# Ledger of designs, part 16: miniprotein binders against Guanine nucleotide-releasing factor 2 (C3G)

Target 1, 226 residues: Guanine nucleotide-releasing factor 2 (C3G), of Drosophila melanogaster (Fruit fly) (o77086r1339to1564)
Amino acid sequence: KSLEIAEQMTLLDAELFTKIEIPEVLLFAKDQCEEKSPNLNKFTEHFNKMSYWARSKILRLQDAKEREKHVNKFIKIMKHLRKMNNYNSYLALLSALDSGPIRRLEWQKGITEEVRSFCALIDSSSSFRAYRQALAETNPPCIPYIGLILQDLTFVHVGNQDYLSKGVINFSKRWQQYNIIDNMKRFKKCAYPFRRNERIIRFFDNFKDFMGEEEMWQISEKIKPR
Key: E = the ipSAE of ESMFold2; O = the ipSAE of OpenDDE; V2 = 0.75 times the mean of E and O plus 0.25 times the DockQ between their complexes.

## First folded at step 12 (miniprotein)

Design x3 (at its last look DockQ between E and O 0.95; V2 from the best seeds 0.00; counts 0 for: pae E 3.5 > 1.5, other shape alone 3.417 > 2.5)
Fold by OpenDDE base, look of step 12:
Structure x3 (fold): chain B 226 residues (1-226), chain A 99 residues (1-99)
Amino acid sequence: as target 1 above (226 residues)
Amino acid sequence: SPEIADKLRELAERLEQLAKELSKDPNDEAIEMLKWAIEMLDQAIQRLQNGDPEAIRLLKLALEWIEIALEFDPNDERIKKLADELERIADELSRILKQ
């Protein structure tokens, strides 16, 4: 069942990811205008909704044992997502489990260790080295973490001048942009061999059933007072 | 060979003409990228004349940005025409490099 859920998440992610056009990511990195990047926005929104949905599913449970069961289920799903190279949903769920409202709750040592181990993939102190290495070694099909692509493109844009001198284009900047885009293109034509399960898709309900961040903190503090 | 030099000169002149034409256009993203491609191809020609292996890399980069420019405005016939002309120049350069 955890595998099936992961497969359906991956199908949904793939459908959205493949619609993202290269101009959208370049434009977004340049001006951060959401209106010019509709498919990119849909994909990023999907990521956020999934994360908030997962947080909400955990926090709405009043019983600590039931919360642990759900967290364990998400951990199982994440393991499947990682195996199928879906870094998008993997990191969406990880962001939920490592979120302040969730992380501050008391969890079994095993859960804490698993979440910590997952966080090692995206260790910011190493500039996502582990993730970058994993991605470099990954063969399609794969859904990358779009956040890092956008971050990398933004850094290239901000960190490099467009021109070295009057009329001389900074080719290094253009190469750096191209390399990031080329890597994204590699995964854009991915096809997962999974069959659509309408029951599970309906269960997700576009991940619309989530609470706001303030409400999540309120519930978390009620469960475990500061 | 003198023949190759003449061909490269011709291509450079064509690029210059395209650059002049694009200079009159408003700075949209696709046009800007085509300007980059023109400069890359121009530099590729210069480097080819000097036997610099980086010429091939610049040629490749130019082709990529031409493709991206087309993706920005896929329905703009003018952009398509310009891109096609640049691709023809790139193809001719590629043929020269393979000789």
Scores: ipSAE 0.714, ipTM 0.874, lowest interface PAE 0.7, mean pLDDT 91
Fold by ESMFold2, look of step 12:
Structure x3 (fold): chain B 226 residues (1-226), chain A 99 residues (1-99)
Amino acid sequence: as target 1 above (226 residues)
Amino acid sequence: SPEIADKLRELAERLEQLAKELSKDPNDEAIEMLKWAIEMLDQAIQRLQNGDPEAIRLLKLALEWIEIALEFDPNDERIKKLADELERIADELSRILKQ
């Protein structure tokens, strides 16, 4: 069942990811204007909704054993997402399990160790070396973490002038931008072979059933007072 | 080859004329990218005349930025016409390189 859930999450991610246009990514990295990047915005919104949805599913359970059962199910789903190269949903769920309201609750040592192990993939030391190595070994189909693509493009934009001198284009900047974009295009071209399961998709309900940050903290503090 | 040299000179003249036309336009993202592509193609011609393999890399880069420019303004007929002309120049350069 966890495999089927991961497959359906990946189908939903892929539908949004493939619609992102290259101009949206370039403009967002330059000026972060959401109006000019509607498909990118839908994709990042979907990431946040999935993360908050997962947090809410855990926090709404009054029984500690039921909360552990659900965390373990999310861990199983994450393992499947990693295997099918869906780094975006993997990190959305990891963000949920490592979020303040969730992480501060008392979990069994095994769960804490697994979450900590998963965080190693996104360790920022050496410029996200672990993630970049994993991605370099990945063949399509794949849904990469969009946040790092945007960070890389922002870094290239901020760290390089458009012209080396009057009338002399900075070709190094244009090559760096192209290489990031080309890698993204490579992953957009290949579709996942999964069949849509409307019962599971209906269960997700577009991940819209989630609590706000303040409500989640209030519930977390009731479970484990400060 | 004298014939190849004459062809490269003709392509450089076509690029110069396009650059003059674009210098009169208001700056926007697609036009700016086409200006980049013109410079990349002009440098590709220069490198090809000197036997520099960098010409291949510059040609590839120019084609990519022409494509991106079209994605910015896909329904702009003027951008389409400019991109088509630049793409034809790139194709002629590619044929010369394969020789």
Scores: ipSAE 0.250, ipTM 0.677, lowest interface PAE 3.5, mean pLDDT 86
ESMFold2 (binder alone), look of step 12: mean pLDDT 78; pTM 0.756

Design x4 (at its last look DockQ between E and O 0.89; V2 from the best seeds 0.00; counts 0 for: pae E 3.8 > 1.5, pTM O .716 < .8)
Fold by ESMFold2, look of step 12:
Order: structure tokens, then C-alpha cells, then sequence
Structure x4 (fold): chain B 226 residues (1-226), chain A 99 residues (1-99)
């Protein structure tokens, strides 16, 4: 069942990811103007909704053993997501398990160690070296972490002039932009071979059923007073 | 190849003329991308004249920026026609140098 859930999360991610147009990404990287990047916005909003949905599913459970069972289920789903190269859903769920309201509840050692192990992939030290190595070894189909793509394009734009001097093109800048765009296009073109399961899709309900940050903290503090 | 260099010069002139015609429209992003491509193409021609295989890599880069310009203005057949022509020239050069 956890494999099927991961597959359906991946289909939903892929649907939104393939709709993102290259102009949207380039314009966002240059001026961070959300009005000109509607499909990109839907994709990033989906990430956040999935993360908050997962946090809510855990926190709404009154019984500690039921919460632990759900966390282990999400961990199992994350292992499948990693194996099918869906970094987007993987990181959304990791963000949920590593969030303040959830992390502070002090889980069994096995769970804590698993989450710490998962966090190593997204360690920002050395410019996300672990993630970049993993992605470089990844063949399509893949849904990459869009946040790093946007960060890279933004840094290339801000940190490099278009011309090194009068009439001299900064080819290094143009090749860096090309490589980022080309890599994204390669992953956009390859579809996952999974079949749609309407029961699971309906259960997700687009991940819209989630609590706000303040409510999550209130519940977390009820469970474990500070 | 002198013949390929002449084809690329003609293409660069057509791109420059198109950029001038587009400057009358509010589509500034596509114009800027075409200007990048023209400048890259000029460098590719210089490399080709010196027998430098980097010319092929520069042609691919120029083509990519023209294709992105088309995505900003997808119904402009003038941009599409020039992109198709550049791709044909780049393919021809790749085949010649592979020999």
C-alpha cells in the first residue's frame, strides 16, 4: 500500500511539473515575480500543501502509538519515493517530519535516526553536494527539487554580468544557464509508467485539508508541554 | 568549411534584421535572447574559420537561446524558420567534422 501511495503522489507531482514552462522559470529567477509564473506557483504550492497535510495527519491523532504508526508509514512512503526518483514529494514529507511541531515530540530512537539519515541528502553544506551527486546519478523519470533549480538560476543571474567587457560575451554565464535549463527539460519529457488509482487520488483531495501553523503548535504543546 | 561559414554569416544577418523588426513590439525578452544568439553565432563563425571544433558547441548554445526566444513568442514563424535553418547547418557541420 505504501508503494501505491508513493506512485500516486508521484503522478500528481508529475502532472504539475510537466506543465511548468521554461519562460516561467527564467522570469522568476530574474525578478521573482509570481504573476508571470502560474504553473510554477501551482507546483511549489503543491509541495507546501503536501507537507502541511502530512503534519496534520500526524498531529490530529490523539493516541501516541497511532501517531508513531503514521510516522512509520510516511517513512516507508518516503523510501519508495526516493527509489522512484521523486525528490519533490520526498522533500515535502521530510519537511513535515522535521518540522518544529512534529520533531519536538521526541520519537523512538529508530524513527529519529531514520529522519536524520534522510536529512543528509538535503544538507546545504558544500552547496547541496549530496543532493547534486544523487541527481547526477539519476536517470529519468525523475522529479527534481525545483527549489535548487530556481536558486541556481537566481545565483547565475545575480552573480554574473552578461558581458565581461564591451562586446565580450560572458560565455560561462550562458553555459551555466543552458545546463540548468537543459537538465530540467530532460526530466520534464519522461513520464512515469504508473496507472492512476482514483480511490487514492480522491483520498488525497489535493492535500487541501491541513491545519495552520498556529493550530499545529497549539496541538504540539498540548501533547508535550514545554 | 568556408561554405558553412558563409551560411552562418547570412543567418546572423537575418537574425539581426529580425531583432530590429521586433523592436517595434513590446516583446523585449525575445529580442534580448535573439541578441545573445547573434553574438554567440559571430563567435562560432570565428572559431569555424580557425578550424576550432568549439564552433559546434557554440552553435548549439546559439540554437538553444533562439528556441527559448521562440517559447516567449511561440507563434512567430520567423524565429522558428531561423532556428530550423541553424539546426540544419549545425547538423551538417557535425557530420563533416565526424569524418
Amino acid sequence: as target 1 above (226 residues)
Amino acid sequence: SPEIADKLRELAERLEQLAKELSKDPNDEAIELLKYAIEILDQAIQRLQNGDPEAIRLLRLALMWIEIALEFDPNDERIKKLADELERIADELSRILKQ
Scores: ipSAE 0.238, ipTM 0.633, lowest interface PAE 3.8, mean pLDDT 84
Fold by OpenDDE base, look of step 12:
Structure x4 (fold): chain B 226 residues (1-226), chain A 99 residues (1-99)
Amino acid sequence: as target 1 above (226 residues)
Amino acid sequence: SPEIADKLRELAERLEQLAKELSKDPNDEAIELLKYAIEILDQAIQRLQNGDPEAIRLLRLALMWIEIALEFDPNDERIKKLADELERIADELSRILKQ
């Protein structure tokens, strides 16, 4: 079941990811205007919904054992997602498990260690070095973490002028953009050999069943008072 | 090859003309990308004349920006034609430089 869930998550992610046009990511990095990047926005929204959905699924469980069971299930799903190079859903679920409302709860040592090990992939202190290395070694099919692509493009845009002087193009900037875009393009043409399972897709229900951040904190504090 | 340089110059001129024509369209980003591609092509031509193998990389870079510009207006057959032409030129250059 965990494998099947991961496959269906990956199919949904792939459908959305392939629709993202390169102009959308460039425009977003430049002006952060969501209206000009509709497919990108749909993909990022999907990521956020999945994360909030996962948080909500855990926090709505009243029994601690049931919460642990559900977290363990997500961990299993994440392991499958990682194997199939779906970094999007992997990180969406990781963001749920490492979120303040969930992380502050009491968990078995094994769960905490697993989550910590997953966080090592995206260690911000190392500028996502482990993730970048893993991505560089990854062959399609793959769904990358779009957040870092956007961050990198934004960084290149902000950190470099388009022109060094009048009429002199900053080729360094353009090559940096090219390298990021080319890597993204490599994964846009990917196809996963999974079959659509409508039952599981219906179970997700577009991940619309989630609570807001404030409600999540309220529930978390009710479970474990500060 | 002088012939390739001439083809690239022609392509750059066509892109410049296209950019002027598109300037009538409110899609400013596509125009800026085409202008950038033209500048890259000019550099590629200069490097090609010097026998610099990096000229091919610049052509690939220019192609990418033309393709991206096309994605802003995917129905513009003029941009598509130019992109296709640039791709052919890049392939030809690649073949010549490997010989």
Scores: ipSAE 0.410, ipTM 0.717, lowest interface PAE 1.4, mean pLDDT 86
ESMFold2 (binder alone), look of step 12: mean pLDDT 77; pTM 0.748

Design x5 (at its last look DockQ between E and O 0.54; V2 from the best seeds 0.00; counts 0 for: pae E 6.8 > 1.5, pTM E .699 < .8, other shape alone 3.642 > 2.5)
Fold by ESMFold2, look of step 12:
Structure x5 (fold): chain B 226 residues (1-226), chain A 99 residues (1-99)
Amino acid sequence: as target 1 above (226 residues)
Amino acid sequence: SPEIADKLRELAERLEQLAKELSKDPNDEAIELLKYAIEILDQAIQMLQNGDPLAIRLLKLALEWIEIALEFDPNDERIKKLADELERIADELSRILKQ
């Protein structure tokens, strides 16, 4: 059932998200060293695995009607993820449905329009304004999109020096970092009230069963030659 | 209030000495954050001497950054003791200004 699947995806995300320590995020924004950010790496790897797992589930189906049924199932899961404020899994699945190998296939107009509508949330024009507004209105529990947190911290680090002149600290840089970190800490504190369902968790199998990018393109081109 | 400013100056000096004692590694983020907190304390002391109520908000901000620095080295009792002392001074000042 789509709601139950969304709940279990959210439990897995939350488990990894709460393990991320603030120093890991600050150090990654500074020097991108994976060895200093182990829990962050597990979380971002989980995001990528979920996305590729979803793409593979769709592309492995031989029958076009079965593929359409599965896309509609993922859309329903995404609607539940949005309602429970799990932006991270929502965007992982959206990335799958909007990926080149999937998007280029023949879909009903309704599906195409729904995916396009969901993409408005992550529209990069206006610096992700739609997403930032949605997140600002969101109360815990919430799992934010970690990619934007890292992008913001990297921008703050690269675009700002620690001192404006000799002996004058750049208060604006540290204020911006603090606000990003404080918001992340706020969401880490609140747990989701879902019960673990081991049958569904076993079905996911840590999202490890997925195809590589080249294989997915080959299958996509077999379904719809250019 | 002048007594509070003197306590804050002493604490800032102790933080600076601690940052120097910890530093052999120029990439140590905890030391960078302690230096930032010291600068905020200096600014807060200036505001306190001019009777500016913003001093309390700057003290709390300095404390937040010291606590973030402690997360890099969570068992460092020296950092923890100074954070506790700053918190007590900030609370005392808040009580005085409420009157």
Scores: ipSAE 0.016, ipTM 0.466, lowest interface PAE 6.8, mean pLDDT 80
Fold by OpenDDE base, look of step 12:
Structure x5 (fold): chain B 226 residues (1-226), chain A 99 residues (1-99)
Amino acid sequence: as target 1 above (226 residues)
Amino acid sequence: SPEIADKLRELAERLEQLAKELSKDPNDEAIELLKYAIEILDQAIQMLQNGDPLAIRLLKLALEWIEIALEFDPNDERIKKLADELERIADELSRILKQ
């Protein structure tokens, strides 16, 4: 069941990811305008909805045992997602489990250790070294974490002038952009060999059933007072 | 080869002409990328004139940016025409590299 869920998440992610055009990521890195990047925006929204959905699924459970059961289920799903190189949904779920409202709750040692181990992949103190290495070693099919792609492109854009002087193009900037884009393109053309399961897809319901951050904090504080 | 040198000069002149034409256009992202591709190709020509085999990397880079430029506005016939011309230049350079 966890594998099937992971497969369906991956299919949904792949459908959205493949629609992202390269101009969208370049434009977004330049001007941060979501309207000019509709497919990118849809993909990003999907990521956020999935994370909030997962948080909501956990926090709506009144019984601590049931909450642990759901967290363990998400951990299992994440393990499958990692194996199938879906970093998008993997990190969306990780964001849920490592979110303030959820992380502050009392969890079994095993859960805390698993989540910590997953966080090592995206350790910001090392500039996502582990993730970058994993991605470099990954063969398609793969759904990368788009957030880092956007961050890297933004960094290149902000850190470099388009021209070194009048009529002299900044080749370094363009080469850096190219390397990032080329890596993204490598994964954009891949297909996952999974069959669509409409039952599970309907269960997700586009991950629209989530509560806002304020409500999540309220519930969390009710479960475990400060 | 004198023939290759002449061809490279011809290609450089074509690029210069394209650059002049694009300089008259308003600055949009697709046009800027095409201008970039022109400069890359010009550098590739210079590298080829110097016998530098790394010119092939620049050709690949230029082709990538041409492709991306087309993706910005796939319905702009002018951009398409310019891109096609740049691709032809790149192809000719590629043929020279393989000789």
Scores: ipSAE 0.541, ipTM 0.810, lowest interface PAE 1.1, mean pLDDT 90
ESMFold2 (binder alone), look of step 12: mean pLDDT 74; pTM 0.706

Design x6 (at its last look DockQ between E and O 0.90; V2 from the best seeds 0.00; counts 0 for: pae E 4.6 > 1.5, pTM E .627 < .8, other shape alone 2.979 > 2.5, unsure alone 68.975 < 70, SAP 70.44 > 70)
Fold by ESMFold2, look of step 12:
Structure x6 (fold): chain B 226 residues (1-226), chain A 99 residues (1-99)
Amino acid sequence: as target 1 above (226 residues)
Amino acid sequence: SPEIADKLRELAERLEQLAKELSKDPNDEAIELLKFAIEILDQAIQRLQNGDPEAIRLLKLALEWIEIALEFDPNDEAIKRLAEALREFAEALSEILKQ
């Protein structure tokens, strides 16, 4: 059922998220060197695999009615993910439903409206204001969107000198970094109360069964020719 | 109080000694963060002496960056000793502020 699937996705996300060490995100913000951020890389890879896995599950279905059933199932899963504050899996699935190969297929108006409403949360207008407001109201447990954390840390690093002048420390820079890191640490500490369901975990198969972007476009164009 | 001032001087001497020993590894990120924490604590002392309320915020910031620096290299004994000395120094400053 959709709730159980969302819970198991969240357990897998949480496992990877808690392994990310603070030095990894700070070093990544400075030089984007992936060899110094291995756990962060695994987490972002997991995000991409989940997204591509979801796209593949939809596109492999030859029957339009079956594709609609699966999209509606993903929508239900996303609603549960939002309620349990798993923004990361929520965005992975949203990126799948809003991807070019999927979005260009003609869906019923109800589906199109649901996806559009979900996109409002991640709207980049006003520096992701909707998402930041939602996150600020969120209590642990939570898995935040790692991409925005990395973006914020990168902007703070690039936009601020370590010293305002010779011998004058830029404490504002370090306070901004601290606030981002502190919030991330707060969410890393709180565990979700879900139990593993090995049948569902095996069904995911680490989300590794997915098609490449080129193949997905070829299938999408076969379903809806230009 | 004069007892706390003497404590701060003793801790400052220990911090300088440890920092000199650690300067042998100039490219260690954890060491750079601890050196930055020392600068923050020095500014906190100056503001405390002038009655500036920012001293409290600087102490909090220094303590947090000390903990972050330890996450970079949790098994380095020299880094642990410097971090412990910095915590003791920051706690002594915190006691002054509570009085």
Scores: ipSAE 0.161, ipTM 0.586, lowest interface PAE 4.6, mean pLDDT 81
Fold by OpenDDE base, look of step 12:
Structure x6 (fold): chain B 226 residues (1-226), chain A 99 residues (1-99)
Amino acid sequence: as target 1 above (226 residues)
Amino acid sequence: SPEIADKLRELAERLEQLAKELSKDPNDEAIELLKFAIEILDQAIQRLQNGDPEAIRLLKLALEWIEIALEFDPNDEAIKRLAEALREFAEALSEILKQ
């Protein structure tokens, strides 16, 4: 069942990811205007909804044992997602498990260790080195983490002028942008060989059933007072 | 060959003219990218004349940005015509480099 869930998450991610056009990511990196990047926004919104959905599924459970069961289920799903190169949903779920409201709760040592091990992939202290290496070694099909693509493009845009001087193009900037885009394009053409399961898709219900961040904190503090 | 150089010059002049005619909205990203591609191509030509192997890389870069520019507004006929002309120019340059 965890595998099937991961497959369906991946199908949904792939559908949304494939719709993202290169102009959208370039425009977003330049001006941060969401209106000019509708498919990108849908994809990022999907990521956030999935994370909030997972948080909500855990926090709505009153029994600590049931919460642990759900966390363990998400860990199993994440392992499948990682195997099928779906970094988007993998990191969405990781964001849920490593979120303040969830992380502050008391968990079995094994859970904490698993989550920590997953966080090593996206260690910011190393500028996502492990993730970048993993992605470089990944063959399609793959759903990359779009957040880093946007971050990298933004960094290149902010850190470099378009022109070095009057009439002199900054080719270094343009090559850096191209390399990032090329890596993204590599995965856009990829199809996963999974069959759509309407039952599981309906179960997700577009991940719309989530609570706000404030409510999550309130519940978390009720479970474990400060 | 002198003939190829003349054709490239003609194409470059045509592209410059088209770019000027199409530069109606200075904020149009597709137009800016095409202008950028023209500048890359100009640099590629200069480097080619000097026998610089980097000319090939610049042509590749120009082609990529032409394609991206076209993706910004695929329904704009003017952008499409300019992009196609630039593509043809870049391809012609590429053929020269292969000789």
Scores: ipSAE 0.506, ipTM 0.763, lowest interface PAE 1.1, mean pLDDT 88
ESMFold2 (binder alone), look of step 12: mean pLDDT 69; pTM 0.616

## First folded at step 14 (miniprotein)

Design y1 (at its last look DockQ between E and O 0.88; V2 from the best seeds 0.00; counts 0 for: pae E 1.6 > 1.5)
Fold by OpenDDE base, look of step 14:
Structure y1 (fold): chain B 226 residues (1-226), chain A 102 residues (1-102)
Amino acid sequence: as target 1 above (226 residues)
Amino acid sequence: SPEIQDKLRELKERLEQLEKELRELSKDPNDEAIEMLKWAIEMLDQAIQRLQNGDPEAIRLLKLALEWIEIALEFDPNDERIKKLADELERIADELSRILKQ
């Protein structure tokens, strides 16, 4: 069941990821205009919805044992996602489990350790070194974490001048941009061999069933007062 | 070889002509595709210069130019003018590639 869920998440991610055009990511890195990047926005929104959905699924459970059961299920799903190189959904779910409202709750030691181990992949203090290495070693099919792609492109854009001198373009800047884009393109061309399961897809319901951050905090504080 | 040098000069002249055409089309400074084609032209020009000097970095610049031409086309896939310019640039790049393989 966890494998099947992971497969369907991956299919949905792949559909959205493939629709992202290179101009969208370049434009977004340059001017951060969401209107000019509709497919990118849809993908980003999907990521956020999935995270909020997962948080909501956990927080809506009144029984602590049921919450643990769901967290364990998400951990199993994440392990499958990681194996199938879907870093997008993997990180969306990780973001849910590592979120303030969820993390502050009392969990079994094993759960806390698993989540911590997953966080090591995206350790920002090391500039996502572990993730970058894993991605570099990954063969398609793969769905990368789009947030880092956007961040990297933004850093290249902000950190480098367009021109070295009057009339001389900054080739280094253009190479850096291209290298990021090329890696993204490599993953866009790959299809996952999974069959669509309409029952599970309907279960997700586009991950629209989520609560806002304020409500999540309120519930979390009710479960475990400060 | 002198023949290669002559061909490189010809290609440079063609690039200069394309640059002129591109400038004439460049009415909107915010046209990303046009800007990218300008980059590609400069990259190809530098590639030619590097080739003339026997610099192996010419290959890298050629590759980079081709990629930005492709990206430019993705920005405005329905602009026939851009497509025409891109095609001409690709032809120049192909000829440069042939020279590099000799």
Scores: ipSAE 0.753, ipTM 0.891, lowest interface PAE 0.6, mean pLDDT 91
Fold by ESMFold2, look of step 15:
Structure y1 (fold): chain B 226 residues (1-226), chain A 102 residues (1-102)
Amino acid sequence: as target 1 above (226 residues)
Amino acid sequence: SPEIQDKLRELKERLEQLEKELRELSKDPNDEAIEMLKWAIEMLDQAIQRLQNGDPEAIRLLKLALEWIEIALEFDPNDERIKKLADELERIADELSRILKQ
């Protein structure tokens, strides 16, 4: 049933992603005012809640064999998410499996190898080169990693003056902004053909049932003392 | 051709008129849409200038102007003053596009 779970995660991501308006991302890159970016905030919160929800599902299991079973289930879900071009949920779950409290636990060699191979896609060395290459080869529908879109827009804003001199508009800055926005628009307008499954959606419960970082570390250290 | 040069001069004069109208609206310095329309006016002005010299960069500038007009409308979709100016700028851009296809 991992395919169905991935499809429903993708529907939820797509619902929030398509509501993000271009002004929100431009304003956020300029002054990071959360009040003017409500849909973007909901999407970013969703990413974080999904990640923390996944970590909590694993850490709350007292039996090591059950934790391995759940990690393997998340790995199967991630493979489906990658095939349907949902990079956002893929990275939320990868962030969970690669988090300190989870990563430090003793896992079977096969699990460690799978997570390591998934991390190659999001590797930040060379400015996320692997991810950018994968995204460039991707046809819609797709949900890109919003964090990198925001990072790129922020760097363009901070790293470029609005005017080259008095009255001379910096067109290079406006081209760079447009290219990022155009790429985002290309993915916003294509819908996934999945049908809503209320049983699975109810199981997610908006990913609200998660532990804080301090509690997760305490549980992790109880499982594997330092 | 003389006909194209006359049309380009006419479009440039229309653009100057729109710049004056935009200056009246820019009494609110926090209006992002106004600033973006100002960028689009300058992009169109430079597109006309490049067209007069046979420079193909005009195509690129025209595309950039159209995109920023659209973004400006997304910022203030219910402001009739912004919509009026954006519509007029789009008409100028459409005419330039028609000239470029000739």
Scores: ipSAE 0.546, ipTM 0.811, lowest interface PAE 1.6, mean pLDDT 88
ESMFold2, look of step 14: ipSAE 0.491; ipTM 0.788
ESMFold2 (binder alone), look of step 14: mean pLDDT 81; pTM 0.809
ESMFold2 (binder alone), look of step 15: mean pLDDT 81; pTM 0.812
OpenDDE base, look of step 15: ipSAE 0.749; ipTM 0.888

